# Ledger of designs, part 2: VHH binders against Ubiquitin fusion degradation protein 3 homolog (ufd-3)

Target 1, 271 residues: Ubiquitin fusion degradation protein 3 homolog (ufd-3), of Caenorhabditis elegans (g5ees6r586to856)
Amino acid sequence: PLVPVPDFYIIGLAGKGEKAIAKLKELNEKQDAFQLNPDQINGLEELFVLPTSSNYSSEVTQSAFEMSLQWPVEHLTPVLDFLRIALTHHSLNSYFCDRERGQELVGRLIAILVSDPADVALKVLVCRCIANAFSHPVGRNLFASTELSTLAPLVVRQVLNEKTVLQMSAATALANWSLALLQQSEQCEQLGPKEDLLRAILNGIESVDSFGYLGEDAIIRLLQALVTVMWGDASVIRLAKNRNIAQIAARLKDAVSNDSGKNIARDIVEM

## First folded at step 5 (VHH)

Design b5 (from s2 with E105P; framework vhh_7sr4_2)
Fold by ESMFold2-Fast, scan of step 5:
Structure b5 (fold): chain B 271 residues (1-271), chain A 120 residues (1-120)
Amino acid sequence: as target 1 above (271 residues)
Amino acid sequence: EVKLVESGGGLVQPGGSLRLSCAASGFTVSDYEMGWYRQTPGKQRDLVADIYSGGSTKYGDSVKGRFTISRDNTKNTVYLQMNSLKPEDTAVYYCAAGTESLYGPTFDYWGQGTQVTVSS
């Protein structure tokens, strides 16, 4: 039996984020325009201290992101690392993902994923921002419904990257996306279709000659995304069967050694 | 809040086996790059094994084929299975966690270490 992912994954930073803070301060000193003042830096540092359940939002922290997101792309690594943490806080998630600012955020993340050649660390952090955006309703609405056709294929491409940390971050974003669409399909007829996410995933992975280079945990997260988007939906399951998902799942099963991954893949093969 | 607690060290004869455990709290091991490193007095820490977010592994040349790193996500624990132990494997073994792919090669967190002694 198919078993959906039970809750959203949150990619948090353990401890006080000392490396991210040090790199932010180093790169801040190099800025000619949009340099952060000490209050803005303190506002970002607070994100590592506050619990994810807090209703944290401040004008200073918002200002810090509005400034630092305008830095050159090659300096954005610590900024995006702070942003993924900010997206786990309800008020900051709402601030960045609402109707006024959400499209600009999505456009910025797409621009980084499309860049050639983009830094792997930046792509990892984009995928982590997307994953963490699903931790709250406003982010779920933005990413699950608004930009699925453009963004989902770009995230799927990152699952196939040679670096397993990028594979895992992207697969986690897909798993969260699948759960958001599952929950929304149960509440409202107008919420984004699960078929579009399934098509994006299958379009990407069907082109792969071998899954042996994928990390085991990334494959498991990808399998979780597939079962979750299909869960309890005869129409989506029929689409998946017509796209030969059983063969794809069998190949993913062959690329994992642990029993949990093999069991999920077997459930897809035998559905 | 972040803790790494090593266990399983001890005294074994050459050719013996040990399994080290690293119990993590305050974060999820599958989201982090985890590693085992070892240090003998007067020497720098050497890579024993790494397991990356996503599940790929890397081993130090001296242990490849003899040692296996793994994790149990349910227990939030990382293991090092050490087979065919040699006197040269005698060291303090440290568990480490970090995000070296973003900010460079150093780990953010280290355990206190566990002693492994291989002697006849």
Scores: ipSAE 0.276, ipTM 0.649, lowest interface PAE 2.7, mean pLDDT 86

Design b6 (from s2 with K58Y E105K; framework vhh_7sr4_2)
Fold by ESMFold2-Fast, scan of step 5:
Structure b6 (fold): chain B 271 residues (1-271), chain A 120 residues (1-120)
Amino acid sequence: as target 1 above (271 residues)
Amino acid sequence: EVKLVESGGGLVQPGGSLRLSCAASGFTVSDYEMGWYRQTPGKQRDLVADIYSGGSTYYGDSVKGRFTISRDNTKNTVYLQMNSLKPEDTAVYYCAAGTESLYGKTFDYWGQGTQVTVSS
């Protein structure tokens, strides 16, 4: 079945490596501070030749990110593309999402989304970094413990963007987030974060009259997030019913032609 | 390992139909940009159709209204349904995959191609 989310989605295809490397080198030359040396650039290039989810880390690669993440927001697109891949590697995920560095990473991602850059690619890559952080336990723990009132609404807003690639990346991040919170709650953790994520999603989408402009796969990932955060939890389900989730789900159902999406939405309407 | 395997090409009469398939392995097609390109001898590859992560589509002007790109997520396969075929549609058709068009319209992975010939 598609609900609850059956496993964490990983956006780990390393494509556009040559283009990303060329853009990184171009923007590196423009840096007044935090310019990467050739060894640091080589450390980032190595990420594109490794299998997705392999255990890889090096101090040179770590330092390359610590330097390049300090670049101006408008220059971060290739940096975040490399970070997206890095987060699929167990050791790099642990390094960037650990107790010491995790808050800095979350703060940087929030700052980028709050700045509301014109470049859609940058927003896509922030959402993909969030999604891929869930590929390993350290990243799951970081985002399950993140202040949902600050970050989650920014991600939900991206689901409603006109560009379907951004819709999908954001919906995927929410689907992974919902699964992390479900797994955390099954281990006798607090239920409050599930209610917070549900509130953030419903606050963002409740006033939308028509979802017809959303890509079908993005709607399905959003429906998966909604069902997963409610899964097996009477209090979360009651909160959703009080927020008119049935009417929202009916509008989502109207926007999908796929039987899978229609079935998930119907189950929410009928709950 | 990323692999794209095309099938469904062949010979068809003008006005006929063909459905091309692109079976993907090593990644999930719904999370990436997938496209169909075609190439005639002595010409550059030309974009026929795109489907983006999330499901929105784009079509080249010459095929709009005649061709439809779609995905089957359970089979991890992307399709190109070609209707009302014309002799000028004769080409080798390539399936392509990319993470998105962040640095210009480009794809990172390509299939081997499948021949489509439209002839009376």
Scores: ipSAE 0.186, ipTM 0.609, lowest interface PAE 4.3, mean pLDDT 87

Design c1 (from s1 with D31R E33S; framework vhh_7sr4_2)
Fold by ESMFold2-Fast, scan of step 5:
Structure c1 (fold): chain B 271 residues (1-271), chain A 120 residues (1-120)
Amino acid sequence: as target 1 above (271 residues)
Amino acid sequence: EVKLVESGGGLVQPGGSLRLSCAASGFTVSRYSMGWYRQTPGKQRDLVADIYSGGSTKYGDSVKGRFTISRDNTKNTVYLQMNSLKPEDTAVYYCARETYDLYSGEYDYWGQGTQVTVSS
């Protein structure tokens, strides 16, 4: 089954990273401050050849990120691409998402989304970093405790963007977020985070005139997030029903053609 | 099966016009960003025009004001209207469905391409 989300999605390598490495080196030469040395560049390059989800970290790799994340926003595309891979490694996930650095990471990602950069690649990579942060417990704990009223609406906005790559990256982040909140609620009784994520999603999508421009895979991922955040929780289900989720789900069902998506949407309509 | 079939290429004089068509099957064009790219011998592929799933458009600098991308969702077809053609526009034109490369803006090329030659 596709619901609840069966495991955290990892947005891994699409290739060998040659373009990311080349762009990093190009932009590194333009830096007047926070320029990376050859050892730091090599430390980042290794992320493309090591198994993802491994326990990899080094002080030189950490320093490379501490330097390169200070670059101007318009130069961050390759840096965020390396960061989304780094977040799949247990030690680097812990480094960026821990109690000392986690809120700074969240603030950085919020600032990029708030700035609404014209370069869609920046928004795609922010969503991919959020999605991959959930690959390990420290990242899950950080985003489960993150202010949902600020970050979640920004991610939901990206699901509604015209670019299907951005839609899918953002919907994947929401699906992972919903699973993290479900698992957190099963381990500890916590007030509000599932309801906050549900409200953010419904606030974003309830007034959309048509879902026909959304990619079908993004609709399915969004439906997975909705079901997962409601899973086995009478209070969250009641909130969803009061927000007329049945009508929203019926419209999402009309915008999807495969049986899996239609079945998930129908189950929401009939709950 | 995703399939794109380009048509409408040919020989045209400088200053002339051509309309390229891209007939899509196996997916719905309104749910994807679609684009036209061109390739000349010995050169990298260049963006000609994109139309996003929500309907906004983007053009390569060399074709702005001369070319117009559009789509007919009922016919599942994407068009490129090419006006004020120049010899520099001579290339094989490819219709592509979005699968964005963050560093080059590339799409997957599913069509076989159509030749456009601008000469007197």
Scores: ipSAE 0.257, ipTM 0.544, lowest interface PAE 1.9, mean pLDDT 86

Design c17 (from v2 with D31R S56K; framework vhh_vobarilizumab_d1)
Fold by ESMFold2-Fast, scan of step 5:
Structure c17 (fold): chain B 271 residues (1-271), chain A 120 residues (1-120)
Amino acid sequence: as target 1 above (271 residues)
Amino acid sequence: EVQLVESGGGLVQPGGSLRLSCAASGFTFSRYAMAWYRQAPGKGRELVAGIYSGGKTSYADSVKGRFTISRDNAKNTLYLQMNSLRPEDTAVYYCAAETSDLYDSYFDYWGQGTLVTVSS
């Protein structure tokens, strides 16, 4: 079944990253400070040849990120593309999402999502980094403890963007976030973060009159996030009903053609 | 290699109909939003109609009720059914595909265009 989210989605490799590597090298030559040396570039390139299931880390690769993440925002597109891959590796996920570096990572991602004029590619890659952070326990713990009132509304806004790849990346991040919070709540009896994520989603989408411009995969992922955050939790379900989720779900249902999406939306309407 | 090839343009009299086709290859057609644009002589390029991966559609006010955009994912083909054609519909019509490439523009895939002339 599609609900609750059956496992964390990983936004993995499509090809060998040739364009990302070429753009990284091009932008590296434009840096006055924080320019990568050849060993650091090689350390990043290794990420595209490793399977996502491998457990990889090196001091050279870590130093390459410490340098390149300090580049101007408009030059970060290839850096974030490498970071999203790095987050799929257990040791690098722990490195970036741990107690010492996790809040700095969250702050950096927030800064990009609020920036103007960040191009859409930066926002796609931020959402992909958030989604992939959930692939390992340290990243799940970071985002489960994150102040949802700040980051979650920014991600929800990206689901509503006109570009389908951004919609899908953001909706995938929300789906993974909802599963992380569901799993956390099953290990302890605290409800707070699930209610906060639900509120952020509903606040962002409740005034949208038509979802017809959204891609179907993004709508299904968003529906999965809504069901998953409510799953088996009478208090969260009651909050959703009081926020008129049935009317919102009806509009989402009207925007999908496939039966899976319609069935999930119908179940929300009728719950 | 990504290719979009338009066909179906031609000369038609006012009130007539034409159906344009766009054959797509080299990418996963079903995952991408598609659109028809047109450019009339001496005018800028205008979005005519769009269709999202799930089949939901949008139209320019000038063509609502007259034109229908559709897609056949099994054939990797985009269509534009044009009814009640007017002289002001005379233009070169272009097929466009959204790209997932993060290092290129929003619509990197463009066809060669097909000319539609509405006159008696």
Scores: ipSAE 0.143, ipTM 0.504, lowest interface PAE 2.8, mean pLDDT 86

Design c9 (from s5 with D31R E33S; framework vhh_7sr4_2)
Fold by ESMFold2-Fast, scan of step 5:
Structure c9 (fold): chain B 271 residues (1-271), chain A 122 residues (1-122)
Amino acid sequence: as target 1 above (271 residues)
Amino acid sequence: EVKLVESGGGLVQPGGSLRLSCAASGFTVSRYSMGWYRQTPGKQRDLVADIYSGGSTKYGDSVKGRFTISRDNTKNTVYLQMNSLKPEDTAVYYCAAYTSEDFLYGSEYDYWGQGTQVTVSS
């Protein structure tokens, strides 16, 4: 079954490690400060060959990120690509998302998403970092406690972008966010983060007349996010009904040809 | 490997029609955004038409109303139907695709075909 989200989605490696490594090396040569040494570059390259279950990070790899995250924003594309892979490893997820570094990470991600116009590649990677942060408990805790009124609307905006890569990355981040809040709902019921995330999603999409320009996979992922944040919660369901979610779900259903997507949308209309 | 192969180009008189085909292998076209671009000597490639993975389309101003982009998911092929051709449409036409895997480090489109020549003259 596709609902509620069955497990946290990981946006993985396929097809891009070689390009990321080449671009990192190119941009490294242009750095006046915070240039990586060969050992640091090798530490980052190792991330593309390690299993995602690896829980052992090197101090060299950590130092490579501490240096390269200081690069100018226009040079951050390969750095954020390595970071989103790092976030799938337990020890590096804890390192970046803990109490000491987590708020700085969130602030960095927000700064990129508010840029307008901004490099689409950077926004894709920000959404992938957010999605992959949910792969481990420390990242889930960071984003479950993050101010939803600031970050969630920025992610929802990316779902509506014209570029399908950005749509899918953002929708995946929302689906993982919904699952994290569902798992922690016992501690945050009573008009808590689940309702805030639902409001952010509905505020972003309620005025959209047609979702036909969205990739079908992104629509399905968005539907999964909506169902998951409402799952088994009478108060959240009531809020959604009062916000006319049935009409919004009907428009999403019109934009999908896949039976799975149509079935999820029908479930929302009929709840 | 990802490969895009264009066909259907040729010589036509003004007012004529041509249909270009772009056969894709190594991926499924319905899952990707695809486009047609054209280039004349000494100029940059210009957008002719895009079809997004959700099925919506976008056209360059100079071809709107005359050209139609479509895809056949069964044949894994994207088409450009060109009607009411003008001498100004003479160019090499390129098929392009971008994927979630490869978008990050280059142009908006990660994969390009080799191009097909369209010549509109008497």
Scores: ipSAE 0.210, ipTM 0.552, lowest interface PAE 2.1, mean pLDDT 84

Design e1 (from z8 with Y101L; framework vhh_7zox_3)
Fold by ESMFold2-Fast, scan of step 5:
Structure e1 (fold): chain B 271 residues (1-271), chain A 121 residues (1-121)
Amino acid sequence: as target 1 above (271 residues)
Amino acid sequence: DVQLVESGGGLVQPGGSLRLSCVASGFTFSDYEMGWVRQAPGKGLEWVSDISSGGSTGYADSVKGRFAISRDNAKNTLYLQMNRLKPEDTAVYYCAREEYLDSSGWEFDYAGQGTQVTVSS
């Protein structure tokens, strides 16, 4: 089954990172400050050798990110590519998403999403970093914070972008976010209301004239996020009904030809 | 405004050669990875070759050893030298600027109008 989201989606490697390493080295040469030394570059390259769920961390790799995350926004594309991989490793996820560094990371991601950079790839990689942050408990706790409600509307905006890759990356982040909130609520932890994520999603999509330009996979992922955040919660379901989710779901159903997507949307309409 | 203009296509016999050119404008050509993609009749887009800003090249298995990609940054021009052409190489060839998505893949954000290559006797 596709609902609730069955497990956290991890946006991992399909290859060995040769292009990312080459781009990192190219942009490293252009840095006036925070230029990486050979040991730091090697520390980042090691991330492409390890399995996505392995427990890896080193001080050299940590220092490489501390330096390269200070680069100008327009040079961050390969840095964020390495970061999204790093976030799939338990120790690096804990390092970047803990109480000491987590707020700085979130602030940097927000700054990239609001700056309207020319390179759309930056926004794709921010959404992929957010999605992968949910692969481990520390990242889930960081992004489940009520203080991060300002980030959710920015991610929803990316779901509505014209680029299907950005749509899918953003929708995947929302799906993971919804699962993290569902699991936290099942443990009776006070980690912020599922209602905030639902409101962010509905506020973003309710006034969209047509969903026909959205890719089918992104629509399905978005529908998964909506069902998951409402799953087994009468209060959240009531909020959704009051926001006319049935009409929104009917319109998403009309924009998808896949039977799985139509079935999920139909279930929302018939709630 | 980003513009990519291809030329050099045409009709050629099997075993022949063609050299495609692509003139770029509206962006700093030397800063971007560039590539060639093709579309055969009734098929989707197929990646053919790419070249990084630093000169590193990649090729689809179907064209390795026969095609050579190159660039002239002073002329803002991308080239594809096609040798030992086969009927299967018949397609519209598009020059494209690569967008870095992540280490698992690249995508083309701008493509030209295309140039027709027909390999027939």
Scores: ipSAE 0.047, ipTM 0.455, lowest interface PAE 4.6, mean pLDDT 85

Design e2 (from z8 with Y101F W106T; framework vhh_7zox_3)
Fold by ESMFold2-Fast, scan of step 5:
Structure e2 (fold): chain B 271 residues (1-271), chain A 121 residues (1-121)
Amino acid sequence: as target 1 above (271 residues)
Amino acid sequence: DVQLVESGGGLVQPGGSLRLSCVASGFTFSDYEMGWVRQAPGKGLEWVSDISSGGSTGYADSVKGRFAISRDNAKNTLYLQMNRLKPEDTAVYYCAREEYFDSSGTEFDYAGQGTQVTVSS
């Protein structure tokens, strides 16, 4: 089964990060303030040689992020690439997502998406940072307990972008978020986060007449997020029905050709 | 109107050299990261090399020390100098306009028609 989301999707390394390292060094030379020294650059490079999900943290790596995250938005692309990888390491996930720093991380991601940068890579990387934050319990708790009203609509907007890679990255972040909220609701009383995420998704997509321009994998991931946030929750299902999810799901079904996606959408229509 | 036109492929013996060229039109070439990707028979696409507008270069491990990417922004042209060619370098080589998304792989929004490179004796 594809629903509920069977496990958190983690966007890991494909190689040794030569492209990210080269871009980081290029942009580092352009910094007037917060320029990284060689030790800090080496600390970030170490992230590409360690297995994903390892217990890795160092003061120099933390210092490198504290400096480089202060760069202008248009220079953040390689920094966010290192950050999404760092979030897959248990200790760095805890460092960025804990009670002390977590809201600052969320605020930074919001600020980047609100600035609506022309460089699509910045939007992709914010969505991938969000997706990877769910790789460990501390990140899951941060996003499960975060006020959704600002960040969730910004992520949903990215699902509707014309670039397929951004659609998929954003849909993946929503799928992980849905699973984290589902798991949290099974452990304690929940005061509306699942409803807030559902509202954000439906508000973003309800006016879309045709989803034919979306990549099929992104549609399926979005359908997974919708089903997962509703899973086993009569009040969330009632909210969805009142928001005419059946009609929205019918339009998503029309835009997908594979049987798995059609079956998920059909099940939503027939709720 | 984006076009990428490649040249320079062909048959070469192991140890030989080839220089690929790609002439770009329909966009401001100097603003974009450009690269080369290849597809060997029966394989998927493999990133080979890229170059930023500022001249920063990256290379796949399989070609480091043998290939050199360069660009001439005044001529809207991308180059790949391929030295010490091996049979495993046999592939269709594509010039690509790249969007740098992250280190998980090479994303590109436009690619050329491709040029065949065959390394055999």
Scores: ipSAE 0.057, ipTM 0.405, lowest interface PAE 4.0, mean pLDDT 86

